VH-VL binders against DNA polymerase sliding clamp 1 (pcn1). Designs and how they scored, part 11

Target 1, 249 residues: DNA polymerase sliding clamp 1 (pcn1), of Pyrobaculum aerophilum (q8zty0)
Amino acid sequence: MAKQVLTYIDAKEFAYIIDSISVLVEEANFLIRNDGLYLRALDVSRTAMVDLAIPKESFEEFPEVEELRFGLNFKELKKLLRRVKKGDKISMEFEEGRVRIKLIGKSVRSIVVPSIEVVGEELPTPKVVYTAMVKAASDVLATAVKDADAVADEVKFEASEEALIISASSDKGEVEVKLDKNSELVYEFDVKEPASARFSLEYLVDITSKTSKISDIVTIELATAKPIYLSFDIPAGGKISYFIAPRVE
Below, E stands for the ipSAE of ESMFold2; O stands for the ipSAE of OpenDDE; V2 stands for 0.75 times the mean of E and O plus 0.25 times the DockQ between their complexes.

## First folded at step 8 (VH-VL)

Design i3 (framework fv_sonavibart; at its last look DockQ between E and O 0.01; V2 from the best seeds 0.00; counts 0 for: pae O 10.4 > 2, placed apart)
Fold by OpenDDE, look of step 8:
Structure i3 (fold): chain C 249 residues (1-249), chain A 127 residues (1-127), chain B 103 residues (1-103)
Amino acid sequence: as target 1 above (249 residues)
Amino acid sequence: QVQLQQSGPGLVKPSQTLSLTCAISGDSVSSNSAAWNWIRQSPSRGLEWLGRTYYRSKWYNDYAESVKSRITINPDTSKNQFSLQLNSVTPEDTAVYYCARGPASMEDYFGDAFDIWGQGTMVTVSS
Amino acid sequence: DIQMTQSPSSLSASVGDRVTITCRTSQSISSYLNWYQQKPGKAPKLLIYYASSLQSGVPSRFSGSGSGTDFTLTISSLQPEDFATYYCQQDYTFGQGTKVEIK
């Protein structure tokens, strides 16, 4: 078979993507279809899911395959990605049982990693009817979550017709961040019905901090006592998104 | 090979300004993939990051909150160096000062390690 | 502010010993942890970056591990040149250091 090559133009962006995904999992399966690169994975507790979709148009080189599955360990990959600089490209060459990953910049660095075929069940998309959608600056969310993390292990999201309130409270203190629908940091605001839910901060701090490096905008979808949906548009095209199960009171 | 060479006085009187310079070789002070930092070390405060300067379409400076009101880090593109000025020094500012190269920000460099260091300059604040 | 706590503050070891130094951070950003070696009168030297990546030119007897808030630097077989003080670092915060002395 002809060597299949995947080349992402912005290696740094890709590194951030991997970094964001690795919040939930140390390794995951990628799926290459004729139209793009995909990944869906659950954390070990199965309370958080990450979804990645990058269209083939985002790649300089894209394999001509109907379907190609490969698994990567992100720990090894990140060793290479630590040296990524702006302007670098990243390429993956798929061989039988292995993937050659190249960082292409002023010099070419490469590693060879095993292609791990993880036999896993297909993960469905959570079927949630969301009643609130807020598109806002991603750093605002990251900061709010970080502040919440300083005082508690959980964070509460409350969406009303007027605002999205992110709050946390414990014996250590209270935090409340209010995103008004008319705020310059809120780009879209649509609340059909008020929504309220609580979430563990276990992943949210890292998710929001790392994904904010990918995209300046976050879309928050909320429904009462339902998984929160966070989506981040990738500048080169595509989307990385998360579902996080709510805490049960 | 990138090298940093420090220079400046090792003795400063209280209330005066501490001034150090770090000359860069093998890299550019205006590099898009590096930030230029000052870090000090003392027995009482350990290793303490003071601030950085870096160029990304324009010059940026980040300073530690502990010294923000007194510190200035300036690049000199003509000499390919950067300097540290710390005003109103007290004996608490006595330390070995290092310049170091690190990533500027996550937007331009994936990492936060200081991979290149100057030789260090002992600065004593004493009357 | 990030708080870094190393343990132990000092240890005595012999050549050939396995040495383990731990670093605990208050921040859960798991990957951005670096290790430095410093000898008297010298600047710190980067050993490990990104928790487990070995800096170029550093001997393989050095290794880093850990995630979350707990990280470890390991010297598999201590050599004479390894007696020094070691520091962990995350963002702009350094640990207080661990001095490895000759037993």
Scores: ipSAE 0.006, ipTM 0.493, lowest interface PAE 10.4, mean pLDDT 91
Fold by ESMFold2, look of step 8:
Structure i3 (fold): chain C 249 residues (1-249), chain A 127 residues (1-127), chain B 103 residues (1-103)
Amino acid sequence: as target 1 above (249 residues)
Amino acid sequence: QVQLQQSGPGLVKPSQTLSLTCAISGDSVSSNSAAWNWIRQSPSRGLEWLGRTYYRSKWYNDYAESVKSRITINPDTSKNQFSLQLNSVTPEDTAVYYCARGPASMEDYFGDAFDIWGQGTMVTVSS
Amino acid sequence: DIQMTQSPSSLSASVGDRVTITCRTSQSISSYLNWYQQKPGKAPKLLIYYASSLQSGVPSRFSGSGSGTDFTLTISSLQPEDFATYYCQQDYTFGQGTKVEIK
């Protein structure tokens, strides 16, 4: 009946957000509530989780709804988003069983895609009491993870009172990146208890490279042998974040 | 519906290897939404988790510290089953052994439960 | 490791009684606690997961409550088939059990 429209003023930023989500999943449910846009999805191996929250204040137009849920396949959406130009807006018009997605610039370009059913239960937040938090330049994390990937298939994060150490080793070599708490590239450093954990590099390289295009700052939270929490503030408002389960041993 | 069926000998002599097998029907040992556990129960120790095997792009094993030096859990995708090997057993290893389906990876941190159990195998370690 | 203590270790009750079993943890585990029922010679059976969610096929007389460090399993009106041992569990740790016996 009444058309429901969501309009995001920076289509290029939205494209980066979609790219970042699609590291983990090819399709997912978006949830529109009266206060914002949400998404939470777990990758197919159930090792990594992405969490998106964008408040309604970040949108130029936002639907008047109690709740609207729709699933999208990102393959076709990403094809459209590759055509985004600076200054374009993106809108989504929700109709029964379909979504009209528009890039709004000098002209309006659009596609219509079906709203798909993505199977899954609502995912809980991982049970973790974090003991270490570091805010740092996102480029530094992305570089550290990329260096680790050149050497190994897993990376170790160690937070101490003085520094965060990101390291990897194998028969191919060793890498160590130290983020000293007093570095210009470390913006906040709060270690209540030292923490150490190892993680697969399977998604980390792509997560950090894609999200560094969204935010210059990453918040890293650790607890020994618990999922790492990486969060990135979106300039227009909101946050995209990830939990990645540790490797045992 | 998922079922777990255990097999293996109920009597093992000290210093030998305890060997049990759990066959899975209605699910796959390589399922990316499950892990396959061994849990034992004795009057002295109660319910005690021993270890698990699971597939998340690769095979993983996790073992309890109390048995880590003696335990091996192996999947067998062709037979859709997984095994328990416990070396150098003593009378303190006498227990009912259960296989069970449970969470792994991120699901470990959601509070999921051991939802499907095998029927149990009483194993006595005695001369 | 998080320590878990069930209370009581055993109790005697009659059919129709309200039974309450407590599980206490040494650290907060949010709501990530599960309850199992075990009858002699049988495997444990999942009753409650995530502190208060009833497993499919479990009678509604069973309920769970609590969060943080203090959790309760309640049987509102005990039935003959409920005489069993009950265990709480989180991660890889089980409580010591609470045996519910005929009075």
Scores: ipSAE 0.378, ipTM 0.698, lowest interface PAE 2.4, mean pLDDT 89
ESMFold2 (binder alone), look of step 8: mean pLDDT 89; pTM 0.931

Design i5 (from h3 with light chain T25A N34H; framework fv_sonavibart; at its last look DockQ between E and O 0.79; V2 from the best seeds 0.66)
Fold by OpenDDE, look of step 8:
Parts: structure tokens; sequence; C-alpha cells
Structure i5 (fold): chain C 249 residues (1-249), chain A 131 residues (1-131), chain B 103 residues (1-103)
């Protein structure tokens, strides 16, 4: 059987992707199809979901398979990825029960990790009809969420025809960040109906801080009392996105 | 104990409006963890979901595509009930109509992967469309 | 648009028999499938929710299993009161029903 190899040109970007995914899960199953690499996973509390889709065109080498599933522990993978330098490539060679991961730069570093079978059901796409969509600078969201985290455990998103307001309030203080639809930091703004929802800051701080290293733009989709949808386009191609369930009163 | 009590006429003429009411006891029509549905059943079409109304900081309605142009489901908070109006009925609308509750929590992502089960049902109302 | 297909459409059984009803979805629905029992002149009654969870008050002889596209409702030992029509449901789509009749 021919060796199956997956090679991503920008190892640093891949490291950021893994770092972003690892916010929700310590391990997850990847799925290689004929058209790309995919991952979908829920956190332990099952209140947040991450979705990754990278087309095969984003890879220098891509396995010729109908379907290949492999699970990885991100803690082990991240040990190697901490040594990534600009210009490095990352390659994965798939064997039965194992994955050889190579960091290719001035030198070649290699580790072999088990291809684990992560227990879990196939996750469907959440059935949510969103009424507000805002595309903005990712660092603005990250900063707003960070500020909210300084004063509260949850954050409120309110979308109107004029702006998206991110706010938090507690005995420690209040934070409000207003993204006006005409702001230079807002690239697209479409609110069909006003939307309001609150979310735990447990994952949002890390999600937004880590994903901002991948993409300068974030797409925020909101509906009243529904999961928030955050999506980030990967420069090399593909998308990493998150669903976070709303807080209930 | 949550109960649903249906009321309304069992005979409607073609082209007229079918109108039914479902009274809720033991729960609120404005519950943020429930949705209130109309479902009908006939030998030809089986069990068919028609639509729902529910409150999540504001009122929402979802309708089946097959009846979307003719259907209206309205809550009445003052009476703790919700109604069904189906306009321009034909003999194909002859069926037993049920109101039903689906209850879920918005706190988990799993609650958004699919519709919750219908755990409470009304007694059903046979509606015949005939001239 | 998801299609739900039950099998068989009807079956005859005796008291004490093990009865198995199958529901197949046209696409994967994970575990988001529910089962109902309906007797003549009555509204459907929820039996099993999320494929395998037993509704409160439902006898333990009822059980559900399956995931993805194939689901099963099982009555371990059929009782006289179990003769009825059973339906599976995913989202807003119901199966065509399985009538369990006395042999």
Amino acid sequence: as target 1 above (249 residues)
Amino acid sequence: QVQLQQSGPGLVKPSQTLSLTCAISGDSVSSNSAAWNWIRQSPSRGLEWLGRTYYRSKWYNDYAESVKSRITINPDTSKNQFSLQLNSVTPEDTAVYYCARDEGSPASMEDYFGVDAFDIWGQGTMVTVSS
Amino acid sequence: DIQMTQSPSSLSASVGDRVTITCRASQSISSYLHWYQQKPGKAPKLLIYYASSLQSGVPSRFSGSGSGTDFTLTISSLQPEDFATYYCQQDYTFGQGTKVEIK
C-alpha cells in the first residue's frame, strides 16, 4: 500500500490552528476526504463546538483516499509544534495505528504518535437561523472579549441595525464595546432582525485570542438566545469556526 | 402536571378558515424552554408537523413549507393558550389536529442539533373539510 | 429533506413475544430520533427520546437503540396493552408507522 502523506506548507499557521482547536478539546478525530481535511468536536460540557475545514488545495501533499480517520492528542502534538519556525512545513505520514509527524525546516524533526480513536458521535450542523451577521477585525473582538473577562464571567452580544454591542457587567465593573456598522473595523454588517444573547467567557477569551493569530477577520453570526457562530478564514484556505451555546436564565 | 386542552369546530367548509385553540395548564405559553406545536394526522399524509410558536425574549414562529402560505399560529399570554388558523382549506386538510409541546434547554449545543421530542399532546380534534 | 422509513409497516405478534421495529433515516441524524406509541382514538405518546432514553412512566420492556441512519425500538415481552401503532420521529418528520397487531 502506498504511503499516505499530508503536507501543510505553513507549519506555523497549522500550529495556530491546532492551538485554536485545543481550546475546546484535548483530542479529536480528523477526517480526510477526497476534497480536504475536516474536524468537528464538542467540548466536555457540550456547550461549544469547533469545526475545521481545509481544502486539499491548501496542502502541498494530500492523501489519495476516499476517507481516512485519525485521532490525535493535541497535547503531544503541541510539544512538537512549539518548536515551529517561520518557513517550516509540517507533514503527516499515516500508518496503521500511528502517525509520523515531521517538522520540516533547516532540519527535520520527527515524532511518531498513536492514531487514537476518539469516542464520539458524528456531529450535525446546528440548526440555527441567524438574523445578524457582522464581519469585523478579529483583534477588536478579541480585545472586547478580554475586557469583558476582566469584569464578568459572561458577555452579552447585541446586534441592532446600527451596531453590534459587546458588553459585560458585574460588581467589579462594566464594559461596553460598540462596533458601529460604519466603522472602519467593520467590513460587513447585515442585521435582518435585532439579536441579543449572552455567552460564557470560559472559551471565548482563548478562542478569539488564538484565532486572531490565524485570521485578521472574524465573521460573527447572532440570533436572539441562540448559539453564537464565529468563523475565521484561514489564509492558506479553509475555515475554522465555533458554535457557543447561549447562557440561560 | 402539564396538560393541553384543545377546542374548536370539527367541520369547516372548503375555502374557509380552520380555527383551533390549545389551552395550556401547568406550564406557560411564554416558557423559554418550550415550544408549542400543531401536528395533524390523516390516513393519506400520516403525521404531519404544521408549525410552532415559542418565546425566546421575543416570539418566534416556524411553519412547515407545505402550509406556510396559509397557516398562522398565535400565542395568547393572557389566556395561556395558542391557536391555529389555516386559511383556504380543502378536503386535503381533513385530519385529526393535535397541539403538542416540545421541551428543551438552550444551554447545550445538542439542543440545536435536532428538535426535541413532543412529550405533551392535546386530546386531538377531528376536523372535516366538506361542503 | 430527510425521509424516515419504518419497517415493517405492520406485524402480528403474541403476548410475550419480542418485537423489533426499525426506523431508517435517509441521512445521518446522530441520535436525534424519538419513538411514539399511538392507540386508536388517542394522541401519540412519547416512549423513547434521543434514540435510547426511556420516557418517564414508560415500562422498562421498551427500549431504543441505534445511531446515524438505523434505529430500533424493541419490546422485550409484548403485553396486551402494547398492541398499537408506533412511530419514529426526527425533527419535524415522522415515520409512516408500524402497526403491532395481535396474532
Scores: ipSAE 0.493, ipTM 0.758, lowest interface PAE 0.6, mean pLDDT 93
Fold by ESMFold2, look of step 8:
Structure i5 (fold): chain C 249 residues (1-249), chain A 131 residues (1-131), chain B 103 residues (1-103)
Amino acid sequence: as target 1 above (249 residues)
Amino acid sequence: QVQLQQSGPGLVKPSQTLSLTCAISGDSVSSNSAAWNWIRQSPSRGLEWLGRTYYRSKWYNDYAESVKSRITINPDTSKNQFSLQLNSVTPEDTAVYYCARDEGSPASMEDYFGVDAFDIWGQGTMVTVSS
Amino acid sequence: DIQMTQSPSSLSASVGDRVTITCRASQSISSYLHWYQQKPGKAPKLLIYYASSLQSGVPSRFSGSGSGTDFTLTISSLQPEDFATYYCQQDYTFGQGTKVEIK
């Protein structure tokens, strides 16, 4: 009988989170458990995975349930979220087969959308042992990836004991961005073993551009010829992260 | 078409090293989509994965925690084989040992979930550890 | 950390019977479960991968279903050559086996 509502204090932050997820998927299942909100999804080609975890402590209101699952198409939600103002809260009220989504500010703006059936699998956590980790300014990564996209359709990440090199090359030119371990923009640098891998730029530009609006810091993890792991701490708590499979050599 | 052929002794004395080889035909030990496994079967443990070796721009090994301190799996690209060495064996290591392939797609995230099936198996080698 | 429990441990059946074997995982594993057949003195043979996909060369009387924690292998009409032990597998963990016996 308890009201099934979650309320997030910062609707604009939530909007950025939805935008970031939407890079990979147009619809996905959210999973509410007693300790938080979760989402894990693969893009249609199964080359990239997004992972969201927001603890219940990050919400002003959170349902008391063992588990509540709902599927959502982001098209209508994003229309509402474009109207977000500073100071707005967002709430979701779960009803039979539908969700009422409200922006709560000077006025209340809302939509009601069906809870849709999103076909998919519960996805395991990738089993990768990373040998290189770099924490850096997120806008530096976004700029490096955008520069690479201007010349090629894939980018190379190389971590050595001295630097992380992000590079791309084609007939159109060459780009190289060096993040020296001692740079002011590199906050942590831990390379146990050098690592090198190549990745498609298909999603990276939008991922890094949208997530830089959530967090000023990105954690980058690499291992040779393994998926890159990018993670972004959410200021109100929790984390949004991505795995991207490497190009085959 | 792809075949795995095992060889090695069927009797090993306690405290010594068990050594087996698996020869590959129809595929390469350095295939960028395959991994090469050893699995054993005994009455007390059933089917038990021991470890694997595989090439993805470099050589990787994964070993089961239960044998990690005693096991080595090595590729031999010149002979297109891979080997098992299990040190300091006891009667508890008595089992039928199989080599097996799993096939993946490294450009897919699914390859990294650790969920691939073993589609090709060697014929098996009964190894008894006894004095 | 995932445990796989097969049911039953053994069964007796006649040629032509519909046989169902179940495998339960201690945690959700989605559709990443595989089924093997093993005859005495032989290596296991892959039958079904990813819960429901039939391996090449396997007769269509074999089918798999399930997701999450509960999975089944079905033999729609048991044949003499199907008397064997069947194993499920997830990750590097195998079930304990189900022996299918005559009569």
Scores: ipSAE 0.742, ipTM 0.850, lowest interface PAE 0.8, mean pLDDT 90
ESMFold2 (binder alone), look of step 8: mean pLDDT 89; pTM 0.928

Design i6 (from h3 with heavy chain V115P; framework fv_sonavibart; at its last look DockQ between E and O 0.89; V2 from the best seeds 0.76)
Fold by OpenDDE, look of step 8:
Structure i6 (fold): chain C 249 residues (1-249), chain A 131 residues (1-131), chain B 103 residues (1-103)
Amino acid sequence: as target 1 above (249 residues)
Amino acid sequence: QVQLQQSGPGLVKPSQTLSLTCAISGDSVSSNSAAWNWIRQSPSRGLEWLGRTYYRSKWYNDYAESVKSRITINPDTSKNQFSLQLNSVTPEDTAVYYCARDEGSPASMEDYFGPDAFDIWGQGTMVTVSS
Amino acid sequence: DIQMTQSPSSLSASVGDRVTITCRTSQSISSYLNWYQQKPGKAPKLLIYYASSLQSGVPSRFSGSGSGTDFTLTISSLQPEDFATYYCQQDYTFGQGTKVEIK
């Protein structure tokens, strides 16, 4: 059987992707199909979901398979990825029960990790009809969420025809960040119906801070008392996105 | 103990509106951890989900595409019940109609993957569409 | 649209028999598959939820298994009260039913 190899050109970008995914899960199953690499996983509390889709065109080498599943422990993988240099490539060679991961740069570093079977069911796409969509600078969201985290455990998103307001309030203080639809930091703004929802800051701070390293743009989709949808386009192609369940009263 | 009690006429003429009510006891129609559904059953179409209503800080409705243009499901908080209206009925709408509850987890993503199990059912109402 | 196919459509069995019913779904999405029992003139009754979880009050002789696209309901030892029609359900879609009849 021919060796199956997956090679991503920008190892640093891949490291950021893994770092972003690892916010929710310590391990997860990847799925290689004929058209790309996929991952979908829920956190332990099942309140947040991450979705990754990278088309095969984003890879220098891509396995010729109908379907290949492999699970990885991100903690172990990140140990290697911490040594990534700009210009490095990352390659994965798939063997039975094992994955050889190579960091290819001035030198070649290689580790072999188990291809684990992560227990988990296949997850469907959440069925949510969103009424507000805002495309904005990712660092603005990250900063707003960070500010909210300084004063509260949850954050409120409110979308109106005029703006998206990110706010938090507690005995420690209040934070409000207003993204006007005409702001230079807002690239698209479409609100069909006003939307309001609150979310735990447990994952949002890390999600937004880490994903901002991948993409300068974030797409925010909101509906009243529904999961927030955050999507980030990967420069090499593909998308990493998150669903976070709303806080309930 | 949660119970659902259905009521409404069992005979409807073609082109008229089918109307049924489901009274809830032991739970609230406004529960943020439940959804209230209508399902019908016929020999020709089997069990068919028609739609649901549920409260999550606001009221939501989901309808099956097959009946979306004709169906309305309304909650009544004052009476703790919800109703089904199906307009412009034809003989194809002849079936046993059930109201049913599915429990959700509003704080979980699972609440948004679709309906969970239907754990509580009404007694069913046979509705015949005939001239 | 999700297509669900149960097999067999009907079967004959005797008290004490092991009965197995299969449900196949056209879409591999999750283990959110449920099983119901329905007797004539009655509403469906939930037996198994989330593929393998036994609903409260349901006898332990009922069990569910499976993943992906193939799921199974098993009655380890058929009792007289178990003669009924069984349905699988995923999302908004129900199977066509399997009638378990007395041999």
Scores: ipSAE 0.659, ipTM 0.842, lowest interface PAE 0.5, mean pLDDT 93
Fold by ESMFold2, look of step 8:
Structure i6 (fold): chain C 249 residues (1-249), chain A 131 residues (1-131), chain B 103 residues (1-103)
Amino acid sequence: as target 1 above (249 residues)
Amino acid sequence: QVQLQQSGPGLVKPSQTLSLTCAISGDSVSSNSAAWNWIRQSPSRGLEWLGRTYYRSKWYNDYAESVKSRITINPDTSKNQFSLQLNSVTPEDTAVYYCARDEGSPASMEDYFGPDAFDIWGQGTMVTVSS
Amino acid sequence: DIQMTQSPSSLSASVGDRVTITCRTSQSISSYLNWYQQKPGKAPKLLIYYASSLQSGVPSRFSGSGSGTDFTLTISSLQPEDFATYYCQQDYTFGQGTKVEIK
């Protein structure tokens, strides 16, 4: 029986990635192919999607397979990942119906978890033609959505040729955050056509706060009344991304 | 009961413009959950999607690559209709033309994976391109 | 581009028979596949969406199954009104059709 092992050098970064995915789902399928590790999942209400791609070059060890698919429940995995120390590596050894997960540091700590059957489809990429893109400091976005959450259950994103406006309004009050295209916290600004859409705040606060621990930069893409696309480059390589469907007028 | 009723000429001369109209009853062309499509069928090509128009806070159009340089699909909210114009037709454009609705859920991510099923179809219009 | 192939291209069956037709795709499309029935001189009619969901008003003798690259449409007990051509569809692409003829 051949040993199939995946080792990621930065266990803390991996823990942040898992924590970020778990905002949307309690369990999900991972797909290991000959070129990388992939995950794509919808939340239970099917209003938000997470997309993970990590190339095999980002791993110290990577299985020699055409394709390996396994499902994990994040509840027990997150308990282990809270014990991660600076400098730890994480490895996963795939066995029949089980995955052995190790934190490798000054000592080796491990658990064995079942590979579970997760009901889910292989999801296609959303077909959206975006007309506005803003690349900005990720903590600025996290702060803006947290401020919006204080007053409302939904937030409006408006991109014009001059700025990105993030706003919310309710009986409790109003907030507005303006990211001017010339701000030092806006790194790229490309608006081919103005765009406006409204989104639920249900996941946005946690998504932006969790992913800020992975990347200092967020790429925001918008089109009128279409899903927002948020993407974050992983320092060791790869990308974690989110789509959130718009509220209906 | 939602129904689609097509109208337009069945004979068009080569190099001219094919023009068809689809009237909607029981639904609105500006429905925030529907998209309004043209699909054609010929023995040589089978069923072939041409394009659509739909309203999501603004009007959108999507066109098939094979015809994108020649096609226009326009809504008419006052008549509750949408049209097809296909310019510079040749005999290869001879087909039965259908209008069709796809009904989606824009608050769901699944709406953006591609069209939902085409659940309502017009009766079809046979268009022959010939002198 | 995703290639779609229906099998068989035609078949003959008797009233009461179980009929199965297949649609294969060149790459995985999850369960985003639909089935249509078309009678001569008529527009296609939606039967099945999302691989296995029955459209309202469609008789329960019709069912769909499959995921990934292999999909089937089944008619559990063929009726005289089921003589037609059947098409699968994903995204903006239709299969070439399967003609079901009554013996």
Scores: ipSAE 0.763, ipTM 0.863, lowest interface PAE 0.8, mean pLDDT 91
ESMFold2 (binder alone), look of step 8: mean pLDDT 88; pTM 0.922

